VHH binders against Integrator complex subunit 15 (IntS15). Designs and how they scored, part 1

Scores and structures below are computed, not measured.

Target 1, 373 residues: Integrator complex subunit 15 (IntS15), of Drosophila melanogaster (Fruit fly) (q9vpf9)
Amino acid sequence: MSMSIDSNKLLLRKGDMKLDNYPTCAVEALTRLETLIASRNKQNMVMQIISEFIFLERTPKDGDVRKSQALPISQMNLFQEFQLIIALIEYFSRPGRDATRNAIFLSLFGSHLTPQRSKLLSRLISTAVSGSVAPLLSSAGTWMQQVGCKTPLSLEVAQNIVSDFISYSRKTPEQLKQLPMVGPHFAANFMVAVADLYLNEQRSPTLNPPPDALLDTITEWMMENPTLCQASQQPLVLPAGAIAMPFTTPLAGLLRWVVLAPLVSNRSAYSNLHLSLLRALQQLVSSGESTALPSQDLMQIVKSLQSYCARLAESKTDPQADAAYQKCMERFAQAVQIALSSNCITNQIQLLCLLESLPPHKLMKIVIEAHKK
Below, numbering starts at 1 at the first letter of every chain, in headers, positions and changes, except where a header shows other numbers; antibody chains aren't numbered by Kabat.
F is the ipSAE of ESMFold2-Fast. E and O are both the ipSAE of ESMFold2, at different seeds. Each is the mean of both directions, binder to target and target to binder. V2 is 0.75 times the mean of E and O plus 0.25 times the DockQ between their complexes.
Where letters were taken out, [cut] stands.
The coordinates of atoms that the task and the answers printed are left out; those that the model quotes come from them. Centres of patches stay.

## First folded at step 1 (VHH)

Design a14
Fold by ESMFold2 at other seeds, look of step 5:
Structure a14 (fold): chain B 373 residues (1-373), chain A 120 residues (1-120)
Amino acid sequence: as target 1 above (373 residues)
Amino acid sequence: QVQLQESGGGLVQAGGSLRLSCAASGLTFSSYAMGWYRQAPGKEREFVATINSGGSTYYADSVKGRFTISRDNAKNTVYLQMNSLKPEDTAVYYCARTPFDILTGYMDVWGQGTQVTVSS
């Protein structure tokens, strides 16, 4: 094959792509994006190719919507959405560099998404979980870290997985149970996201526990995969010039579940999860990790306990006589002791002051006094 | 030639506030995500905050609730409002632009940086 100056210009022009062969034109577009992303001078062309040939979007007309407020209008029907999902599964399953797959995934989904793109992303990831598509789940894990595991984008994906595999499933599918082995980084980031959805007063005025099947699944993951929380610490494989966003472990969010659970549940699974979390925390502390439990997450637990104690005071109930409160504090003290002993908490002094504000608990008092100045 | 220039840094007492500005020249950047990063002496460059063209924001855990990123597309400017400053916030602060409208660490243009020093 002979390349000329005119042939090179033709290959770079978006107008030479054959739109009438969907989804073939989307696959061709993905291949061209690999080259264009490396160039970095082609940002407008990259965005137009993604919009026009992959997502089949058009710019709004004057009569449709105000141009200055308008998002691209999807012209994709449901059959084409299915075709695109299959094409993406096939594309990400091909042999190739992780950096390239991650760059493509982030280009497709790592921005302010239209509602239609967000819906398609959720369906794509659920399909990849069902098919145990490891390369795609690896890119999805990288994506969750880069956009942030607790952002609306990531939380929507996490909620859709819970809906697809927990809420509307008779039995938890084997593919979900195997997720830590197929995509450990994605499984860890999913746990960060889903932990934020439940037993979290920042998300809901009430403490809403996770569905029982989700709790059981997460507990089994942690018991059977002792290093799963460390999967989020793997270095990301990103395109040249990219900077990795900080990783987050699921420890703090899951700790909130087990500490607050006695307020709303008597399920013994929380005891098993708590033990698994203490083991995982101890492993991270032993490896020298100093940020395993961010103080902001721990302070959130204190705030929820303060709110509960305020309600006990309104009913003239002594917190030291309340069995649920005492169990919450026992679990909390055990985790805090491990974290404080190794300086695993940011803003440790502020946390100690907040812990002293809670009604006394024998073990927590010992933990606080051991670290007083 | 796209250039990013930070301003608004300086010396502030702990508990104080500063507002950093990052002005762009060469073209409008309303279609790009913008971010703030910081680097203390002898440390790696650390993510602080990002904002995309639609106004969605993302923050490092260490600054959530204290810092606010915003943008004014008419002025080609991005801001970082820093409240309740602590000595550990002391660093050179850099603004940056991504090559895409994404909330990631993909940055193709960096500013020169502005010093923020928080004294006890």
Scores: ipSAE 0.000, ipTM 0.205, lowest interface PAE 18.2, mean pLDDT 81
Fold by ESMFold2, look of step 5:
Structure a14 (fold): chain B 373 residues (1-373), chain A 120 residues (1-120)
Amino acid sequence: as target 1 above (373 residues)
Amino acid sequence: QVQLQESGGGLVQAGGSLRLSCAASGLTFSSYAMGWYRQAPGKEREFVATINSGGSTYYADSVKGRFTISRDNAKNTVYLQMNSLKPEDTAVYYCARTPFDILTGYMDVWGQGTQVTVSS
């Protein structure tokens, strides 16, 4: 059921975006979008309504530059930005269909945003975490999966949460501690993102550990919420005709943390996180074709260990005698054994061959021999 | 009307490389996200890679590090460079477009597909 063209033109022509009408015109636009978004031929109109009436944007270079090619310029002042955040919190808190909320959220915040929309998104999500706004966080979780948890936009959101709740707090706020209960899909996708930010040589030349408070928070989440990693695997609620993007679980990235952590840290939280990861791997069900631990991600762990062992050789240190390396390999072997037994590794033969390139470790050798064929 | 045309498929040996192309007729790519999907015999269609108008990319885990998606807006074409090919990469590869610039399954235009076969 689409609106008439005349009704849509009237909404656009009335110019109800004056200060006296904001945020009312944005709220009215959101309501109109619910009826328009089901129509594939209305997407240009949907984007125009969002740009002009919700984000108060105009098309630069109005002359010969086509509107669809131009980067919008925001005309929103600081008070209107705050008003919009509050209006969106209220809108997403209303009773309604999950598919409709998710369609609206995805239309507002796609994978390619203006810098102004991206900044506003980060503030919106942080506000929703502070307010424990479950319906908005559910839509944010769906959004994060659809744009990809490791994309620059998702990492920006994750970094802002770390800034807001970890870096500027002397202790982890209760609202962040309860995030897995309030928004489990978002919490799982947030873990994928922060796992990528730390202890990851693809992101930084050095192996930078996560802040202590972030590590403690993630560890508590995993211990208290045994099915949290499966929240990423749940089917998305999307509008008819939409195709869900592949999920990414936090398991591979968090495993990288616990395996590599002895090289840079010996905090006891990593032992607790490791145990929680082993339990999660052991509990995986219906994993006939699993991407929970892709061999490619595990091979990155091997590469980091190879680099460390090369540095040990330069220092004339035997890896067999290095306590950090031995702890890394013990954790890695335990996880690989359980993941293979739970059918959680894709392309396992490739991984097993690469593991043989590392300096020998007794438990890892047993694991390789038991599963190589 | 908009039509997507894939090319560059064929037979390659394991470990080899292949470059797929997808050209649009009737529209430009400059404001759309473009993606590649594949379907192996007896399996469901799966996501491979996507690229938005700003050049940001996203890959399926099974192809990360081996496949590269890119675009050439002057030629109205998106590419998939496929390196270190494996027999499990054998599939029909489809090009697809979204009507807006986000990474979603809301694809409105599909190509007819091109066969890629990787022999041992």
Scores: ipSAE 0.000, ipTM 0.206, lowest interface PAE 18.6, mean pLDDT 80

## First folded at step 4 (VHH)

Design c40
Fold by ESMFold2, look of step 6:
Structure c40 (fold): chain B 373 residues (1-373), chain A 121 residues (1-121)
Amino acid sequence: as target 1 above (373 residues)
Amino acid sequence: EVQLVESGGGLVQAGGSLRLFCAASGRTFSSYAMAWLRQAPGKRREWVALITSGGSTDYADSVKDRFTISRDNAKNTVSLQMNSLKPEDTAIYFCAATPGYSLYSEHFDYWGQGTQVTVSS
C-alpha cells in the first residue's frame, strides 16, 4: 500500500490541532514529532511544527523586512509561557525512551534559538531543578554537551541557575544541593559552564571569584559525589545516525579556580575543593582510565600567573616572597604532579615550557625536573 | 552567509600524509561548529571529524588516531591533518559548518565544494 507523495505530505502536515486549545496542541505536536524525528529528511517539517504549534511563532510579514533577516515573532502571552513550561515538564516526565526525549529536547533547543526561546529554556531548566525532575534534567545534560558547555546558550542557562538559586535566595535550596544525585550529567556540565564564568581572564579582565554560596555548593558536590566528574564520560543516548558531540571535563576549570583563588580570596573552601580535585585526579590514575586534560586550559592558568607576576615586577615585589603567588604555585604543582603521573595532559612539552617561564617555586621545580625527562 | 573553500587535496602514496585546509569567509566563524566529511565513489557521505566553536574535537572510528582536526579563529581556517593514509581514505573531502547543533550530518548549513584526496597503493 503506497500513498502519493502529496498524500504523505498532507498526512504529515495534519493541521487539525487548534491554537485555541493551548497547551494541548503543543503536547499533541510533541507526540507527532516522536515519529517524525527519526526521519532524517523531515527535519525542516519538524522545525516548522515546533515553531508554529509549540512556540506559537510566525514569520514576519513582507512589510519592508527581508525574510532572511527577520526574527520569528513569538505570539505567546505570559500565561501560555507558563503553560508550556508545565506541559514540557509533564511530557518529559512520562515513561519513554531516553533517545526520544533527548532528540525532542535537542530539536526544541539545539539550534536557531531566538532570545525568546532561550529565556523560556532557562526558566524550564530552573523549574526542573526546583522540582527535581530527573528525566528532563537528563535531557538538559545531553543538550548542554551537544551545544557545548561553554557556548553563550549554555552560559546563559548556568547564569540563570546561579541567579535563581544562589543570588536571590537567602540559603541554597535542597534541590540544588541534591542536583548531582538527580541529574549527574547535567550537574557535571553545569560545573563546566560556571567554572568558565568565574576566575577566568578569557571572560573578564578582572579575576572575579564565584559567589561564596556557589563555591560552597560546588565544593560539597565534589566532596560527596566522587564519580561526578565521570558523569560527562557516559555514552550519549541519541537516535541512530545522530552526531554525538564530545564531552568536556569540569576538572580543568575547577582547577583554575583553586589555583588562582589566592590572588583574590582567602576562603578556606578553596582548600577543600582543591583536595577534592586532587582525589578525583588520583582516582582517574588508579582506575587506569585517564581522561585527557586539555593543555590549553592549564596554559590559561599559567598565563594568568604570568600577568600577576608582571604586575609584581612593576611594583618591584619578588614573586618568591609573595604569599599569594606561593600558594597558587603550591596548589598548581600538586595538581600538575598527579596529572603528569597519569599522562593525562595533552601536549605535555608545551605546558612544561610555559611552567618554566614562571618565577621559580620549589615544589613546581621538583615536579618539572621529575617529569621533563 | 558563510563561504567555505577547501584546499590541500591531491595524490599521495599509501602510508603518506596530507593536510587539508578550509578557509571560511563571513562574520561569525568563531560561533560555528566545523566538520570534515568525505564521500568515496559510489558511497554515501560520511562524517570524519568535528571541532566545536569551543575547540572540542571528535572523530569517526575509521580515522581516530590518524587524523587531527584543528581551527584558527583568528585566520578563519580549519585544517585536517591526515596521517598513515590508506587507499580506503580516497574520497572527496568537504568542509561544513553549522551555527548550532545538527542532529544528523546531512543538515549542516554551509558546505564547501570539496577537495579530492587520492591514496594510491
Scores: ipSAE 0.034, ipTM 0.469, lowest interface PAE 5.8, mean pLDDT 82
Fold by ESMFold2 at other seeds, look of step 6:
Structure c40 (fold): chain B 373 residues (1-373), chain A 121 residues (1-121)
Amino acid sequence: as target 1 above (373 residues)
Amino acid sequence: EVQLVESGGGLVQAGGSLRLFCAASGRTFSSYAMAWLRQAPGKRREWVALITSGGSTDYADSVKDRFTISRDNAKNTVSLQMNSLKPEDTAIYFCAATPGYSLYSEHFDYWGQGTQVTVSS
């Protein structure tokens, strides 16, 4: 019976891994996963091995819990967490198939995330940035796309990088500055995540600008790496039959930064970033279902500008005379014109209607009329 | 745990539209990836659409540009808007959930009972 044979192999494999010999049992588990990970019908076994021998988790006994669905309980101490991080860095640095590394990374951190696993993930990725560990960062880039760049898990990772390399440092480390060259897919997805954290009224009641060092770093990345916004467009490398999630570019979020920045800042870095974004928009090639600038993201920029204009009206200030509003609209109109000329926007009629609702701006009015038909 | 109940299935003319709903119950609905899968007579079960907990979506090639998955975390619902229906879309449609990303569609932890969709010519 194939069920009996599988049960015997499972028992033998579990018996070969000793929990007392950590992290060796985790390294042995990772090796065994390489033979199992591409098999669609072995994923329950893969998850059990990961939980028991890599993260040292136990499930509550069925009789002890009425639902029998309690999350696994971690038994790792702090030193074992450090040992696991080291073992994972070493494992992902070995030669091997990208599809296998990506599948293992996703199995470790794509589902069944306990608070312990999420904390360890953030520390692992920050360590990989510090060490310029390209294969691990490549897998982290795939991971971030697959779980979504704007999810709480991805935002936690992004915030941890900002904390470790921007907030706790007197100057931006060279390893962060080189991230687009070492892990371009991860760098692009990181930009999607941090763009969501700042100058975004969906996340905060106020328009909080990014830290100056982060803005400068992102601006340098975009100037030095003209294809960076396209890095996620490459097909994902996953095992046959795996589900590939669509990519997201950082263009919409970074555009929100440069368009809204005049409301809160006059830093010249935003002008340099804006120019880089316009160039990236001209170069981006849309294919299939993917779009470079989802119209919904652009509509959020309109809503932030509407809110600002409402505050101007309350103080009896004419938006057409407000220098900050005029600069916002100039940048926005330039980007919208290029995006429409490059065919990068879906549902553009809805966007054009919302743009008409804003107080008039000469360039934007020309752009709207040219595409209104 | 998450309990899933589908609705909105039925008979529809080719070229028509139908909207399926999946009502989910459970304290962690917003943390789950949600999917629609289908099984046509005589075929293997196949995934149709996926939406992650963060709102990222993907679709099978056969329904690309015709079907739209969406979720409403406030109402604990997932829906599938199906436009330009074809007879080959006839199947039992299942709502499924998992607490994260799954490498393969066959590894969802929770499943609904399924709802029949029949597209007549």
Scores: ipSAE 0.089, ipTM 0.460, lowest interface PAE 4.5, mean pLDDT 82

## First folded at step 6 (VHH)

Design e4 (from c40 with D58Y)
Fold by ESMFold2 at other seeds, look of step 7:
Structure e4 (fold): chain B 373 residues (1-373), chain A 121 residues (1-121)
Amino acid sequence: as target 1 above (373 residues)
Amino acid sequence: EVQLVESGGGLVQAGGSLRLFCAASGRTFSSYAMAWLRQAPGKRREWVALITSGGSTYYADSVKDRFTISRDNAKNTVSLQMNSLKPEDTAIYFCAATPGYSLYSEHFDYWGQGTQVTVSS
């Protein structure tokens, strides 16, 4: 293309000419991608255009032995990164087809992420949250489902939002509070990601609770937006022939928070969140392919409770007399009771066997016996 | 960071069965989508089967109902059971992994060395 030749010559010249032409070549590239992105046989060309003209990347010179997957080398300075963020906000704010926007977002950020692309993605999404840029957040929601809400890609984005709006307060939290209304699919997927980051012994040896402000925000979202957990179940809008990945509901991870919270916290927000989760479980479609509480996620809660009880034994404390353990088990039993009655749990026999291995609790015993044969 | 090693390839008669295995290294296996792809002589590499971190499976039309992908997160393995094999299934089969997404399954972040499957008629 004439554009690629002119941009290549500009990149070979040292001087301010790059600043005068960028981000124009990226905007033109995005426009050209709209006609190419739906064609399976043009995807290598799409990726080359994205790398060369949007992210200003070069292939590494004199590639090493074939065992090294050399990532493209970024030629972009910080000012060009800012210009690209602005250009992407403007591009995704334009009226247009959702399938096209989603395909472009996934092509930009779905794979081949250099450290620079990953940092730019996190800043782009944080900026879109601050600006309530609904079309971009809709594409980001689709993106997070397609790459997986618990993958390093998604967790980096989620951590950056927590950093910007909660931990360092670099940005005012009011726009974060509105996220369920502006981008409900993204908000639901963000909840899956942050639920995985805290009170999760698969991520950390210590049961680290979420920051108080994050907990309060998530609790408010659940209380004020009763259909939010269902936002992940909306059909994806993708080009014909594209592979749609399954959704993940935030219910299982948030349940882990409320069940394990008495071990590390007395915050009353967990009681409010628990009530919201019980209501969501009661309203869940219990048949027809929806998976709300995979038994493997519930087994992780059991493992955490077993670890806690082992520590109680080392300190010579009886779990049946431990107020925190009893509260964990009360919440867990209530959720399991509803989920079993609503047919929201797969592989029930294995779960019931594990639940019996825990120190006894009155309500949990009743639930187990009611569902054993 | 992630290393993938395939095994189980070989020569098999048309109509026969074969099971491929892929062993993965690294603590991130359970968070990655895993796939099998193949490249026949003179053809582009194509995806065959994919299994998400959550266990959902997807298959190319050409192998649907004949092949089964599964994963064992405790053993860090992915397997591909191939039944009712045809000469057209002859290819080098690659195990692949991604934390990301390719719109049409053209790109994965990590690849194995490949294992040859030959189906004689």
Scores: ipSAE 0.025, ipTM 0.438, lowest interface PAE 6.4, mean pLDDT 81
Fold by ESMFold2, look of step 7:
Structure e4 (fold): chain B 373 residues (1-373), chain A 121 residues (1-121)
Amino acid sequence: as target 1 above (373 residues)
Amino acid sequence: EVQLVESGGGLVQAGGSLRLFCAASGRTFSSYAMAWLRQAPGKRREWVALITSGGSTYYADSVKDRFTISRDNAKNTVSLQMNSLKPEDTAIYFCAATPGYSLYSEHFDYWGQGTQVTVSS
């Protein structure tokens, strides 16, 4: 779809002044977008303004904002990238309407994300975490939900935070520890994303545990912030007519960590995390949340346990005698018992059949028998 | 590049059912949110149903409880089961995809060519 820009108004709408006073032209563009973003027929113009004046990009061909064969090419130098990050921090720190800020954040980073924009986004969010910039983190939380917490876009951001604050930090920074208080929606969505990166055989061929400092941080978040898993339940703040995507809680992914952890780790933090997850599950169930533990996520846990038991069979080890397997099943049974008692698991019949396929465990057997249909 | 091809359209009597299919090429299907949209003659394109890469579903109010969207990641397909069809459902139905979020229903990254659904009274 071709776009027309009215060249008779405002400096930023003229095509012959692409880089006047950078980053000032980007700040002016952001201000102009506040009016344009609500106009559904102006979205092609919005994307052209973002590309040309904010990210300083050129297209491989003239005119068509939506040509799908090639991404725009960034012309920003490194200093301009730093200037843009500072300008965005300042812009998103202003008092104002949440719906407008969220819409602009989504337009900047929600689709058509070049490798250069993805790098800028990761640096922007890490800077906002370091500075405890609550309004920006609120928009980042909305962004992560809208693009999907487990998409490559979100996983890249999550991995960058782990890199910046866990892997290459000698001591977990206080700003990361306080993230649930500053940006609870973002912290919850970050937990969904990072839970997908570790102890997940759909993402890697082995059960790779999270870094110890990350585990400790998430465990502390859950212990100190009892309502954190509820942070995304409120309706998103978006402009009228916008598509609101459903939220996802971090419970299923973190449950996979604590259930599978005995196979690869003896860290006591997993026991603390497990207790916190059971309490959070009870709170979500009592509030009427019926999708707290999707059966598809629980079936992934079963498949990983089946794979482990197959390896035990190769060594002629009885799963009943394997302490790690028994600990996995104890934790799993406790969570499943809570979820089944409140009917908060979808596709229960398929899950119960899969649970029966696992080598016996005393508590799990009781849970299955109590809920057979 | 992602290509989307719709099928399963046709003529159906009011009150009947029809199932649409959308096949995706490029084998990147599992990372996309998938949607169905429709455009009736002389009207603007409107959103109908969406399914996230994680399987969560969302429906326009006009089709809620009548239509069901689903995806099959093994076959790289998304489908739309349409029950209790009304003449007002007559439209060209489009499959659409995005790796992220479309702020409004008409701004998805990839589109199919459309399939006609006609509901006679």
Scores: ipSAE 0.117, ipTM 0.552, lowest interface PAE 4.8, mean pLDDT 82

Design e6 (from c40 with S53Y)
Fold by ESMFold2, look of step 6:
Structure e6 (fold): chain B 373 residues (1-373), chain A 121 residues (1-121)
Amino acid sequence: as target 1 above (373 residues)
Amino acid sequence: EVQLVESGGGLVQAGGSLRLFCAASGRTFSSYAMAWLRQAPGKRREWVALITYGGSTDYADSVKDRFTISRDNAKNTVSLQMNSLKPEDTAIYFCAATPGYSLYSEHFDYWGQGTQVTVSS
């Protein structure tokens, strides 16, 4: 004697993926997603399972659309959020299954993020840094590359790491110091993101330097991990047929830090970082990389220096007598020389024109003349 | 309602050039990944070019160095410059968009109706 087909489906749904079994239903959902993602024709079901059973969301109903435009409404309490983070740490800490793990991570966090999912992601990654959870950090590194290291999603994660491990910490924790060893791809992408947050006039009308402890941490990472800027060049591990986004390096953003730093700081750490960046650039050039230093990023540095020189002119200060400007130009000229001699710049003519518009500097003039032919 | 409208398709001789345009309406797509895909007669739809909001681009091997994708966020448009066209490039070209990242090209959220590109020998 068996139960009816309808009763069996109801019992399976209640026992298999019941919402009352949180977080067990989320763990079961993750396992089911592994097969559904491989069947590329099941995307609508994948999205429904993620929303209903992992994030406990409901679609806005008629009459409530005015409150929630198009995004699902979260119904998780704070305890369930904590339970989910624990379950995700455990799921993503399992070794192996790299392509599947990355596909799941991207399905959870790659698109259609509600504010609650974004908050959970940031807490998840910070927890993984604290626990040195290498497989999860590998998936987070892939995630940052795939969604873009400078998008609001990635910048929120980077800001939370700075807050958790730099701003509210007396000492830089060992777990953060070891991040390049535990999750090199994530560390490289984190550097891209955090470099965008500071000394960047596209983000703020003032040149806000990074916190001292962050600068020291990044400088130590670069000095002690000479191949770190190459970490994102490794092939992505994704399912067959998946869209792979191009990598970025942190070189351009960190170069902006060291070139512009004399305008706001005299810390010697910037000199050490600058040397490490020149070495990293030379290594990438030697390996045949041609896009290590995008011309748009270099032009941004020129524009910031032009703005500074305009302010010097208003105060009747000669830029050639300004020690900060001269130091900026010395560092910039050294990097530009390497980039020009290696064809790492795509719009050389436009860059050279902008460089000539800056007040003269001895080394930069030599670099420009060597490449004006 | 969100709409993507392609334009610029047509007939061209082999070796020629065309520029496709995709205009988005109903919302600003400045935080979206935008792509061009194509479907030749009797074949499955394949991706051609992709551009993120951050300006990162990627191309299918078959069009690399011949096609250039670009976006104008102020005009809410994406374009595809197609140079050195070959008869093999004959297809319906679709503009597509997704918020964030889509694991597979079939899973883009928004699609245009497509514009025909025909390359004669």
Scores: ipSAE 0.259, ipTM 0.632, lowest interface PAE 3.5, mean pLDDT 83
Fold by ESMFold2 at other seeds, look of step 7:
Structure e6 (fold): chain B 373 residues (1-373), chain A 121 residues (1-121)
Amino acid sequence: as target 1 above (373 residues)
Amino acid sequence: EVQLVESGGGLVQAGGSLRLFCAASGRTFSSYAMAWLRQAPGKRREWVALITYGGSTDYADSVKDRFTISRDNAKNTVSLQMNSLKPEDTAIYFCAATPGYSLYSEHFDYWGQGTQVTVSS
C-alpha cells in the first residue's frame, strides 16, 4: 500500500485535498499552508485545512447545537497519530525561515486545542526533547511565550516533560540536561511553567516541593548557563502583523522555590539555586530590565509565609525562634534588597507594606527601612 | 462556553464619539484575548481592535489613532472608545473572544450578538 500520492491524484491540484492518503495529505497541507499563512485574509481557510487534513477532525452533527461553539471530533487512530508526530518532526527539521516555522506551529497549537490536539502536542514536544530537535524546540519556545507559560496549555506540556523525563525516567536524562544548549528559549519558558507547578499554594493546598531530580536539573541549568534567564527576552520571530506577547522570566517563580523550600526541605540544591538566582537577578538589573520580578509573584511568597506563621502561632511557636522561617526570610531579604536597589519590582510601596506584616526578621527590617521614604 | 453581551451602540454624528462595552461571563476572563470586529452593510466582517490577556493591543489601520480598546479584568469587561467617527464606521460591531493565541486574531471561538453603530453625516 502506497501512502504517498501519485501525480494522477486530485491532491496534486490546487484545492484538491483527500483524506485517503494519510499522512501524505497532512504533509501536503503543511506545504500549502506555507503560502497561505502570511495572509491575514486566509486564516479561516488555514484553520479549516489544519482541522480537516492535518488533525482529521469533523464538526459534531447535533441538530440545535451552536456550530461556532462546537468541539471538533478527532477521527485519528493511534497509528495515524504516530505518523503525524513523525511528519511534524520532519517538517520542522527542514531548512526554512524561523518566522514561517513559528507561524505554522502557532496555527497548529496556538488556539482551538481539542483534548486530542493537546495530548499530541505534549507527545510531540517530548519527542523533540528526546531527539534534541532544535528547530522544533525553538518554535515550541515561541509557542509557550505566545500562549502564556503559566496557562493550562503550557502547564500540560511542562507536566508531561516532568512525567516523561523525571517521574518515569527511562535513563535518557542527558537530553533534558542539554536542553538549555539545544533550545534555550524553550528551556527558560519551561522553567517558568514548572516553577508554577511546585511550592505554589495557588496550585495545591499544601506546599509540594519539586521532585529531587527536577530540582537538581534546574539548579544545574542555572549554574551552568548564566544567561539562561535572558533567553526569554529575545525578540520574537513572527510574521509581519502578528501579535507579540510579553516575555516572562523564570526568576520570580524559582525565587518562590528557594524562599519557601526551608518549610518543606533541607536539600542543599536550594542553596545553590538561590545563589544562582541572585547572580541572575543582578545581571538583569545591570541590563536595565525593570520587570524581572512581578509584584504579584512576590506577594504569593508573603501569603505563604503568613500562613506558615499563623500555624506557628497556633502551636505557640515564636517565628523569631523558628529556624525554617528565619532561613526563608534571609533568602527573601537578600533577593528583595537587590531588586529594590534597582527598582526591579512593580508596586514597591505596596510590597513594602505587605513585607512589614510578616513577623520581624533583622535583615528584612533593615531592607524595608532603607527603602521606605 | 463564554457569553458575550455588547452595549453602547447607537446613532452618532460624524466627528462624534461613542464607547462600546462588552461584558463577558462564564469561565475565567483573564485567560482570553478579546477583540472588536465589525460588519458594514454588504461587506465582509473585518477586525477592528484586539487586546490580549496580557494587555497588548493592536488595531486595524483604518481605525488606528481614533479607536482605543481597553479591558478591566476585575469587572470582566472590554470597551472600545471610538473617536472622530466617520460614516464609513457605520456597522454592526461584535465582541469576540478566544482562549490561547490566534496568529492574526481573525478567528474567534466566542461571539456576541452585535450592536449597531450608525454614523450620520
Scores: ipSAE 0.066, ipTM 0.455, lowest interface PAE 4.8, mean pLDDT 82

